# VHH binders against Phosphopantothenate--cysteine ligase 2, part 33

Target 1, 323 residues: Phosphopantothenate--cysteine ligase 2, of Oryza sativa subsp. japonica (Rice) (q0j7n5)
Amino acid sequence: MAADPTTGGGEAESFFRAAPPLRDQDRVAGDLADFVARHSGSGGGGRLAGVVCVTSGGTTVPLEQRCVRYIDNFSSGQRGAASTEYFLKAGYAVIFIYRRGSKQPYCRFLPEDSFLDLFELGEESDIQVPESHAAVVKTAIRNYRKAIDEGLLLKLPFTTIFEYLQLLQMVGTAMNCLGRQGMFYLAAAVSDFYVPWESMAKHKIESASGPLNMQLNQVPKMLFILRKQWAPSAFCVSFKLETDPDILLQKAEAALRKYGMNVVVANELANYKDVVVMVTSNGRTTVRRPSKEDDVEEQLIDLLVEMHSEHIMQLNQDVHKLT
Below, E stands for the ipSAE of ESMFold2; O stands for the ipSAE of OpenDDE; V2 stands for 0.75 times the mean of E and O plus 0.25 times the DockQ between their complexes.

## First folded at step 12 (VHH; framework vhh_lunsekimig_d3)

Design q2 (from m3 with Y105W; at its last look DockQ between E and O 0.86; V2 from the best seeds 0.84)
Fold by ESMFold2, look of step 12:
Structure q2 (fold): chain B 323 residues (1-323), chain A 119 residues (1-119)
Amino acid sequence: as target 1 above (323 residues)
Amino acid sequence: EVQLVESGGGVVQPGGSLRLSCAASGFTFDRYVLYWYRQAAGIERELIASIYREKSTKYVDSVKGRFTISRDNSENTMYLQMNSLRAEDTGLYYCATPYWKEGKWEDYWGQGTLVTVSS
């Protein structure tokens, strides 16, 4: 793996220079370097369908350096967690960049506020899983352990917009060596504005002083930097979520052109589990789940894997033609 | 500061053996992939062996079956056991690791240790 500098626009460089240190940066970097090296095209990864970076959950914007209050972008992480399961099933290695506390792959069946209901005490205080859930829990454990133990799933947590973008930079530049075999599946709900770290209050902001006035800066256009500088050959998928369906497809089509994405997946908040619209340069494709017991992500991932395979083969066809 | 220090090089007869060591500090050693490279005179550095955090390995064909890479995470040390040495194995041997610093990935190397295979 060659170092790929993130040189470029002053706003992005300034953002990273001013950001607080990434927690556990050295351990994260080591895990990532090891993961990418194992799956690189230098003899490794030839059996894989590809390597995908999935982002999941929502970022926070801290209001204090010793944060008590923050602005939160809503996302449960359902899309990213479900999609990760389907990417793994399709033979991908997955880097899962996720909001701490969000939905996790293979754990989507867990109740949000009833964790202890998955367990019961037997005789003599023996701990066991009720028979009604035993099969699904066993399957989840097996799939999760297989993915981790075979080195196919790397999980990288974030909470803040700073951590998210620092991880995205690290992963994006690391994945450059994968070329067209790399995919980005950017399902996280990312803040558009932030409070610069150096101008941020250190301690809890008190309400007794009257109205709160605060200036937020725009987050740098990191999708553009990812596409043009960090991993220009990768297959990139982003998401647009709107509550207003009248503007949803227009914004998705604009994002496709503006950032040079390969696919923009359009979602409405009210029905994002049931239906999505894939917007590509060839038009749009609606994906619907057959029932509430199915995941819309199954067909979505199948289609994306097919498109990614064509993306990879286009390079191979060009190389063969030049020979 | 990342530091990699190779040792164990020397002069050996064809067919002989050497064991190289790479002492590491300044990073979380047990998390990183580690490499051995070699550089013969007038030639670019060549990756010859890799060892991952779970201790699986990869080798180039020219050393497969003759060289063994290993790691001791408790001592922050990587090794290269070199058997059945040949004249073409002569060169400087470097240990290396990819490292994240100041917004970029760079491969970090030690100073190298010289292996000379001659009769």
Scores: ipSAE 0.768, ipTM 0.920, lowest interface PAE 0.7, mean pLDDT 86
Fold by OpenDDE, look of step 13:
Structure q2 (fold): chain B 323 residues (1-323), chain A 119 residues (1-119)
Amino acid sequence: as target 1 above (323 residues)
Amino acid sequence: EVQLVESGGGVVQPGGSLRLSCAASGFTFDRYVLYWYRQAAGIERELIASIYREKSTKYVDSVKGRFTISRDNSENTMYLQMNSLRAEDTGLYYCATPYWKEGKWEDYWGQGTLVTVSS
């Protein structure tokens, strides 16, 4: 029985209605509206290739409203961070929806646990960077500041599945005005199951009460809604990660059809840094890292940028047919 | 609740000047893009100027060099300085901002202020 596409919309609406309100929603909305507006209309003569929403990192599922415990869908954010850098390099403006604490663009090569090791005090008590790290740090700062100062990078943090999906809805609908110039690169590890907010314990669950029996609900399939309602003209890329290689491609193909993605990037947990498979309606393309010093994301993004360019050009043909 | 209130409209001779104001409330003013629209009689409302958070601006060609959009974030007020006014500038002027409410983006508008350029 084909799940009635109409039931998916109702489930999503119910989810958003029941979810806790997004913190700082007004500020986030302002920043987002400003960002999208600034990059709207640039399609005629402007240097902008498009606007891409990159999602990165993993979502948490709170077990309590006053959250002490959560289920983590773990992702380092490496894919999203790297990809953001390459999109910026390719001339895109980027809305970066990211998990707090996950990897950041231009920070991938900086020490995570020893941040202070990047700095030393000089004789005049000036902050200095050791020579061994100076080149890397300078490059990182330069690229990051350029992106920020030019208004090409908007960062939107999330932690929970609720925040993530609220941000995705907000960004998805905001980007609708960009039509085919909009792209979604959905590299976040999104939880498949969650505890509804209304049924969630308010306070820390006490261990003294005995074993914890908890039922998790399925997260509504928002990708379908993104493609059908929020941003139907945008170019959409999603990721499929599996631990079992035997089912990966089949699942990717199924996802492509089910949600109407332009591209599904299939990767295995064991080698996702080395190799990915792009799945489209036209077939499969394997992308391999050339060396251990290179990012697979570089070649991946190059291919996606080309595909997106073709996607944008198709609009011009449709408009000419309607005239 | 988001509120926008336009003021400063009036009757002016060709070549004259007016300064419009838009007082805003109910949202984080300094974070939002703001717009000036105008609507002439029998014509659809048109966007004429935009000001972004960092105070960068955009104008339609018909008002470039004559109109200046600005904002004072401390007063939650946007302005439109209109110089060298022409008869074709006659219309209702609206300030607007996009706003996120109840899972939707909507444009919020003021009541408008009338600008009449006549000899």
Scores: ipSAE 0.895, ipTM 0.961, lowest interface PAE 0.4, mean pLDDT 92
ESMFold2 (binder alone), look of step 12: mean pLDDT 81; pTM 0.795
OpenDDE, look of step 12: ipSAE 0.856; ipTM 0.945
ESMFold2, look of step 13: ipSAE 0.763; ipTM 0.919
ESMFold2 (binder alone), look of step 13: mean pLDDT 81; pTM 0.789

Design q3 (from m3 with V60A D107Q; at its last look DockQ between E and O 0.66; V2 from the best seeds 0.00; counts 0 for: pae E 8.3 > 2)
Fold by ESMFold2, look of step 12:
Structure q3 (fold): chain B 323 residues (1-323), chain A 119 residues (1-119)
Amino acid sequence: as target 1 above (323 residues)
Amino acid sequence: EVQLVESGGGVVQPGGSLRLSCAASGFTFDRYVLYWYRQAAGIERELIASIYREKSTKYADSVKGRFTISRDNSENTMYLQMNSLRAEDTGLYYCATPYWKEGKYEQYWGQGTLVTVSS
């Protein structure tokens, strides 16, 4: 029989029912509940600019339950990490859902493969930071400590599509109480297809068995579920990345209408660090970094914060008029 | 099943003190934020105090400096010490917690304990 268009979310519930549960679900649930409650009070005195969920990096699709091989949707996590820094600067509390091993806030410019170069043995074998790296390390420590000590940054790691979507569900439902003060900034590269857990090989797939035949199921349309069920009042930002600029803006506009996003950020793969186009119901806004030393995310976040503030003020003005 | 039971309400004179308790069961108490809410007659519930998993606290302006929230994780119990009570503190006091159940966070409530601050 034909699917009932009004029931929505049934595919998502089936996905979660079949997915392997998070191993650390109780800890994540507690940390998340604590974080959201800490930042949700209107009676706290000072005005927090908002709470944003930033997703970053790319998901994997495991091919075995005891996974050796996987399909990777690669993303360095640069967009999400940089944006988190600018959201924190703008007075937001940030829930950072990130791929393990991707770029991290405040650590984007530190050496990856030369970690020990940050340290040297001084006199009497004490540990110190060489002068060549001292300024970079000091800045990173200060900014990190400020975000953590003020309780403004919660980091939730993922690797697989199963982990990612379970975390997104938990965060989306937890943030519903924030209403219009919540934002979703969905910059992660999320798989469109997956191997269902029950149909997945338990152990390493042998290459000697000849060609690999595999059927992948479509991941449920989670942007729709997030927008319609989990956090319907939140300010939602999604990303569209294409190699073909001729279709990029058309697809971004289609996604805006299809999923009810407040903003779709259009990126061309060749120049996504230099320029983005924000697509809204009011039109398009191009954001360019002034130089290669700048982050395009600085101006992007400034504009999104202004738009989100307007989104919040519309609710507050409507409440004011009703009172 | 999540259960929250308030106790310690009563009648007290202005300027007096009262200590409320909230006994909790049916969940991993140590992992969740706990709230005290207050509801005066004909008014919506007001969040007045929160205590986070790491025991940091947050208060509404109307009670800051007069009320102290605390928790005893070994006894699964949260407390609200109320000092310098005023007539406007009169109302039903509820403990609450958001709890993960069946794919969502739900706010669970106690039954409430009545506090009356009067002549």
Scores: ipSAE 0.012, ipTM 0.448, lowest interface PAE 8.3, mean pLDDT 83
Fold by OpenDDE, look of step 12:
Structure q3 (fold): chain B 323 residues (1-323), chain A 119 residues (1-119)
Amino acid sequence: as target 1 above (323 residues)
Amino acid sequence: EVQLVESGGGVVQPGGSLRLSCAASGFTFDRYVLYWYRQAAGIERELIASIYREKSTKYADSVKGRFTISRDNSENTMYLQMNSLRAEDTGLYYCATPYWKEGKYEQYWGQGTLVTVSS
């Protein structure tokens, strides 16, 4: 029995009503509105290819309202960070929804545990970058500063599943006015299950009470709502990660149909950096990293940009048919 | 509650100048984009100017070079300086801002202020 698409909306509304309010919601809302307005195509020859929302990293599921313990959907954020760089390079403005502490655009080369190794003290106690790293660091700074100074990158942090979905709703709704010029690149690892806020323990659960029995609820199908309600004209890309290669493509195809995605990127946990498969209504395309020095995301984004361009052009044909 | 109140409209001769004001309340003023719209009789409402957080401004071609949008965040007020006014500038002028409420963005409007350019 095909789940009634109308039931999905009610579940989502209930979820948002019951969720804790997003911190600094008004600020976030204002920043989003400003960002979208600045990049909303005034018909003039503007250099902007479009606006893309990139989600990155993993969500946590709190076990307590005053959270000490949580269930983590771990993701380094490598995919989202790399992809953001290539979208910016392709001429997009990017709204980057990211897990706090995950990898950041133009910072992927930074060591996780040895950040200070990138710096040396000179003779006059000046901070210097070793020559071996100077070129890479300089390039990163230039690109980052350019993106920020030109207002092309908006960063929105999250930690919990609640925050993530609230931000996605806000961005989806804000980008609706962009129509087909909007894109969603949903590379975050999102929890499938969560503890409802209203049923969640307020304080740290005490171990003295014995074994912990907890039931997790399913997260509402927000991708469907994004496609049907928040931004129905936007180009949408999602990711499917599996450990079993035998079921990966089938699941990707199913997800494509179920949620109405334009593209589902299928990848295996064992080789997700080396190879991905783009699944569309028209077929499958395998994308392989040319070398270990290259990012698979570069080719992936090139293909997606082309597809998005085609998506935008279809609108122009429909408008001409209505006159 | 978000409130926008326009003022400064009136009758002016062609070539004259007028300054409109929009007083805002009920939201974090310095974080939101603001718009000026106008509506002439029998014509659809037209976006004519916008101002962003860092004083980035945009203008419609119809008003470019003649109108200047500005904001004073300390006073929660937006302005529209209109110079070299023309008969075609006649209309009701509205202040607007998109605001997030109850799971969606909604465009909030003022009541409008009437600008009449006539000889």
Scores: ipSAE 0.428, ipTM 0.755, lowest interface PAE 1.0, mean pLDDT 90
ESMFold2 (binder alone), look of step 12: mean pLDDT 81; pTM 0.793

Design q4 (at its last look DockQ between E and O 0.02; V2 from the best seeds 0.00; counts 0 for: pae E 15.2 > 2, placed apart)
Fold by ESMFold2, look of step 12:
Structure q4 (fold): chain B 323 residues (1-323), chain A 120 residues (1-120)
Amino acid sequence: as target 1 above (323 residues)
Amino acid sequence: EVQLVESGGGVVQPGGSLRLSCAASGFTFDRYVLYWYRQAAGIERELIASIYREKSTKYVDSVKGRFTISRDNSENTMYLQMNSLRAEDTGLYYCATPYWKPSGKYEDYWGQGTLVTVSS
């Protein structure tokens, strides 16, 4: 019988073929292979805890090859950074794919604009941290160093939609060997459109030329490709953020079915730090932080870890007969 | 500060059953993954079961269907019900948990182990 044209995924292959080379690809591939091997269940030293890929921050769409201007999908990266901290606490190894300059794990309470305020000169010009900040900074350093030194956190930076999708492909294919022990937590704000690299202006586009008309291509349906081709057994979590609450849950439920996600986390822009709704095939679960001093991500991650554990261990046993 | 104490080991005939207990103290018990490991003579410790919260359980294939892990958060105690025991199940059984100290140090905490001997 004739090949089914929907099974090839040719748009994704065309996208990657046309994209500029990922900088440091060999180093990234090596680091990723070592990380996945360290945490593989087939190795003698593996834990039963899973491995999660967390994506964080927003992508840019460059408008020139030597880019001065770009379209940005803004995200501070707070969801991804906070969630990474809680996944590490729960015993996961984390691959953190993040937008350069976005919020980082263990650094969410530190100033970004006033970096020198974290330091002062002590006696004989020793560099030190003022006592007013010492506890916060010391805790952040210890948590970060422990995660890195024990091989529990791998950080992979991106800026552009090209870099993001190249990294996601590398991670998705590398994590396939983990099967059900792999999780994807896709919190990044990802562009829906891009300018193909080969059709892009080489240098800055000058404003004196009048109105700018550009053709944008649709980014391939990467959630579908991840679920179908790269890591089909993994537990997949995606996010929907809307300004209009009337359509939010409908869009989350549609995404669950369309992409075969295990969970779609829905929230509205106005209150996303306070409350989210987890949408699954079994219904909806509302997650609220206990107070303004808490992270909604703590309870969200607790529930996702529970669901993922059930995903990992679920067989045709009595689990489906519970009422 | 963190302490894990196993009990319930002993000698049993093949096909028999034992229930192991792990009493925990010094940490927020209900927020951490708990593990059972076993160590047979001459080999490395192997992870055999885990539990997160009250229901999120995992098992290696060699014990699946025969062993059941559970926990009672009100008594800070984890259990391992071992049924249909085989000679290959003989070994020292440990409970363990990963713990983040307030100092920011991550450590695995281990009990002293309880010996299970399955003999004809």
Scores: ipSAE 0.000, ipTM 0.186, lowest interface PAE 15.2, mean pLDDT 80
Fold by OpenDDE, look of step 12:
Structure q4 (fold): chain B 323 residues (1-323), chain A 120 residues (1-120)
Amino acid sequence: as target 1 above (323 residues)
Amino acid sequence: EVQLVESGGGVVQPGGSLRLSCAASGFTFDRYVLYWYRQAAGIERELIASIYREKSTKYVDSVKGRFTISRDNSENTMYLQMNSLRAEDTGLYYCATPYWKPSGKYEDYWGQGTLVTVSS
């Protein structure tokens, strides 16, 4: 039974109505509007290839309103962080929706637990970067500063599934005016299930009360809403991650059809850094990193940029036919 | 409730000047981008200027060098100084802002507009 597309909209609305309000919503809205306005101008001379929203990291599902415990969707944010760098390199402006504490663009080389190892104290107690790391750090600083100074990178943090979906809605709606020049690169690990806010315990659940029985609801299919309502003309890329390789491609193809995505990137948890499979209506393309020193995202983004360019060009042909 | 109220429109001769005002209420004014639109008779509404931060202003080419958009965050008011007015500048001028409702709905809010007539 094909899920009635009309039922999906109602569920989404109910979800947002019942969700806690996004912190600093007005600030986020203002920053987003400004960012989109700055990059919406077809001004012929601009080096801008487009605007892409990159989502990164994993969502948490709070178990309490005053949250002590949560269910976490595991994601380091490596995919989103790396991809953001390559989109910026390709001439895109990037809205980066990211999990707090996840990997950041141009900071992927930083050790997780040994940040201070990147620094040494000189004879005069000056902070120095060892020669072995100096080149990498300099490059990172240069690229990061360039992106920020040129206004090419907007960062929007989230923690919970509620915040993530609220931000996605805001960004989707704001980017609608960009039409086909907009792209979504949805690399975040998003929870499939959640505890509704209204039914959630207010305080820490006590263990003394016995076993915990909790019902989780399915998260509304927001990808469909993004494609049909928020940004119907945007180029959309989603990711499918599975632990079982036998079902991965089938699920990716199903997702492509179900949500109307332009591309679904299929990857296995065991080797997601090494190989991904792009699934489109035209077929499958396997992308492999050339070496362990290379990012699979480099080739992936190159291909996606080409596809997006084609997507934009199709609009120009349609406008000329109407005239 | 978000409200925008335009004022300052009137009749002016070519080469003259007008200053439009947009009084805003019902939202955190300093956090939102504001727009001036205009609509001439028989023509679609067009964006002519935008302002977010004091230094972040944009203009369409047709008004560049003649119009200046500004804002006073302490007064929740946006302005449009129009100099060297031309006949083609005649139209209804609207103030607008995108606003995200607490309900999660995004909408553009508009004022009622103020009429600017440039005639000899």
Scores: ipSAE 0.026, ipTM 0.493, lowest interface PAE 2.9, mean pLDDT 89
ESMFold2 (binder alone), look of step 12: mean pLDDT 80; pTM 0.780

Design q5 (at its last look DockQ between E and O 0.02; V2 from the best seeds 0.00; counts 0 for: pae E 11.0 > 2, placed apart)
Fold by OpenDDE, look of step 12:
Structure q5 (fold): chain B 323 residues (1-323), chain A 120 residues (1-120)
Amino acid sequence: as target 1 above (323 residues)
Amino acid sequence: EVQLVESGGGVVQPGGSLRLSCAASGFTFDRYVLYWYRQAAGIERELIASIYREKSTKYVDSVKGRFTISRDNSENTMYLQMNSLRAEDTGLYYCATPYWKYSGTYEDYWGQGTLVTVSS
C-alpha cells in the first residue's frame, strides 16, 4: 500500500505545531538566509560545487519538559564531521547541523578525555604544541580558519529530536531556491520514537510514584517531506545503520524507494568505519577504506560529488529542451 | 512584524545622484541579507544589489560602479547611493529581505517602494 503522501504532511505539521519552538529561531533564520544568498549561483564565480547540509550526531528524546532524563540515540558524530571536511575540500559550502558535544570538523584528532595533552608549557611559560602533533594541528587550524573566514561553514547545534527536525525543516526550506545545486547528507542518528511535548511531564519524574509507564509515538517521516516538499530538487543522501548484516541491504533498498532518496548509505555498527555500501536505483557500490589511516568518507564523498554533478547537469539538459 | 520602508526617491536629471534609504523593523537586522530591487514600467522586477553581514556586497552589471549599497546596523537602515543616473534607471525601487515564517517557509518581505525618475 503506497503510503498516501497526503497523510505524511499532516502528521508532520501536527508534530511541528506541538513541538516547543526553537529558542533562537530568528537568529537561525537570518543566518540561513544570509548563507544561502551568499552561495546562490547568481554570481558568475563558478567556484562552488554547491551547498550541502550535513547532519551529524544523535538526537535525544526528553522524558520531561524540564529535562533531566532522556533517551539517547547515540552517535559520536564521526561520520558527519569527517564528511564535512571532505565536502569543504571538494568546494562545497556546508551547513552543519550537529549534536552538541559531538565530533566537530577538523577536531577529530583531539583526544576524547583531554585536549590538554596536545599542549606543553615551554621554558618561558609559552603554550606549545608537541612536535609530534604540530603538523596535524597546523593543518586543522588552517583548514578551519579558511572555512570560517570564507563563510563556507555554518554550524547549527541541536540536542533534542524537536530541535533537530525544526532545523532540518528550516534548512530544507531555505535551500529550496538552490534547486539541484543543493545536497543533503543526512548522517545524524535520529530517534524513531519520541514523547509528545504536550503529554510530557513538566518536571522530573519521581521514582516514589511507582513504575514508569510511558508510551512513545513514532516520529513522522520527515525524509519524505524533505524530498517532496521542502527541497524536491535537491540531491539527498541518507544512512541506514543496522546491527544485523542480513537485513541491512534490504532495509536500505526499501528506504530508497519509500522516501525517494538518491542514495542510501548502508553500514553495520561493527565495521561502519571500514566499509559502507552505497545503494541507488542503479545498483550497489561497496566502499572500503584503503588503510586504517584513511577515512572511508574520502572515497564516499568523491563518489557522491560525482553523482551530484551529474544530478546538476540533468537540469541543464531539460532547460535546453524547453527553449 | 517585519516592516520595510523605502524613502529618498524623486526626479533627477541624467548624470545626477540620489540616495535611497530603507528603514527596517521587526527582525534582527544585522543577521539578515538585504536586497534592492527595481521595477521599470512594463518590465519585471529585477534584483540590482545585495548586502550581507560583513559588508559583502553584490551588484548586477548594469549598476556596477555607479550604485553603492550599504547598511547601518545601529540604525536598522540600508542605503543605496545612486550616482551617474541614467534614463534606464527610472523605476520603483524596493527593499526586500527573506524572513522565516512559522508556517515553515521563507518569504520575501517588501516595502512599498520609492519612485526614481531620471528625466531631462
Scores: ipSAE 0.040, ipTM 0.532, lowest interface PAE 2.1, mean pLDDT 89
Fold by ESMFold2, look of step 12:
Structure q5 (fold): chain B 323 residues (1-323), chain A 120 residues (1-120)
Amino acid sequence: as target 1 above (323 residues)
Amino acid sequence: EVQLVESGGGVVQPGGSLRLSCAASGFTFDRYVLYWYRQAAGIERELIASIYREKSTKYVDSVKGRFTISRDNSENTMYLQMNSLRAEDTGLYYCATPYWKYSGTYEDYWGQGTLVTVSS
């Protein structure tokens, strides 16, 4: 119909129409409806600080419909998992959209490559947790159980770019009724390109066929769609990660303006655990962890929660005049 | 249920000081940003200060250096220390916070206001 100055709405709709359907779409929709209703002032959750959608880990781009090979946009999920813990501590309900196999809240400090060290066999093959790990495991169990049993954490797994974007659309649409109480914390490493499902090889691509030539399409600019259509009142945080520090802040500032984000968190790959820069329309704020034993996410989330609280309370357009 | 109650207003001469209080109840005090607004007669309310947690404070230029916002989370009370008061500071002072009602409606909560009059 009449062209919008921002190109992307029609491309996004075309993407979703052509994407393979999410396998458990009805169950996911039900879980989302229940979660959002619980935390939109209904039931026992009406006094939350907010509701946040955290995305975590990295997407894959399948190369075959019966996929054997894929392009992986790897992320450990450390940022998303740690941030989820701090959002929960701050009184948020969290929808955690995560890559299968990535770091999980409350489990990120447990020895992943030494998982069996968390257990030992006693007499008669009884299973127990050694004293050396008991405190860490107990803390993880308590925090996880509290979050799940209190209905404060909803976990939605993905692997592919198709699954990720469909989940993001479902969550964005479901959270629209939350208005300003909703936050998006988009820390996942999302592919910029994909192979359209209908043009994808059905079976394993044989290496004996010589050089592989594939046309990759650009993933639709979903940040625009989220900001303009699905949840326009939500507080939106995105991330910019670069290996080249000379362009990092310029790219972050451009992304802020281009997508209309409330905050863009700028990271360098070499030191992203130690320091980040929050880029807003009011300037830049550098956040550093006090030591290597601390999480940079603690202070980052603290500042984001403050900014979100101000966003919720848009009582006067003059809030920007405070310094 | 959620309540904000201001106190400490009164009549003071130019150059004088007042300390306003905002007592809060019915919500988790330390999780919310709190604001002070003022309203002169016949004029729209003006946001003048905010505080998030104990140390994240912001002010409008006209009160910087003269007013100090603080909070005591153990007493569920926010304060506004007003020094070097001027005639233009006269008005009704409100505290405010955003709150998501249990009924599922979004509302901002306001106190009743406390009157500050700066005159000789």
Scores: ipSAE 0.000, ipTM 0.435, lowest interface PAE 11.0, mean pLDDT 81
ESMFold2 (binder alone), look of step 12: mean pLDDT 79; pTM 0.776

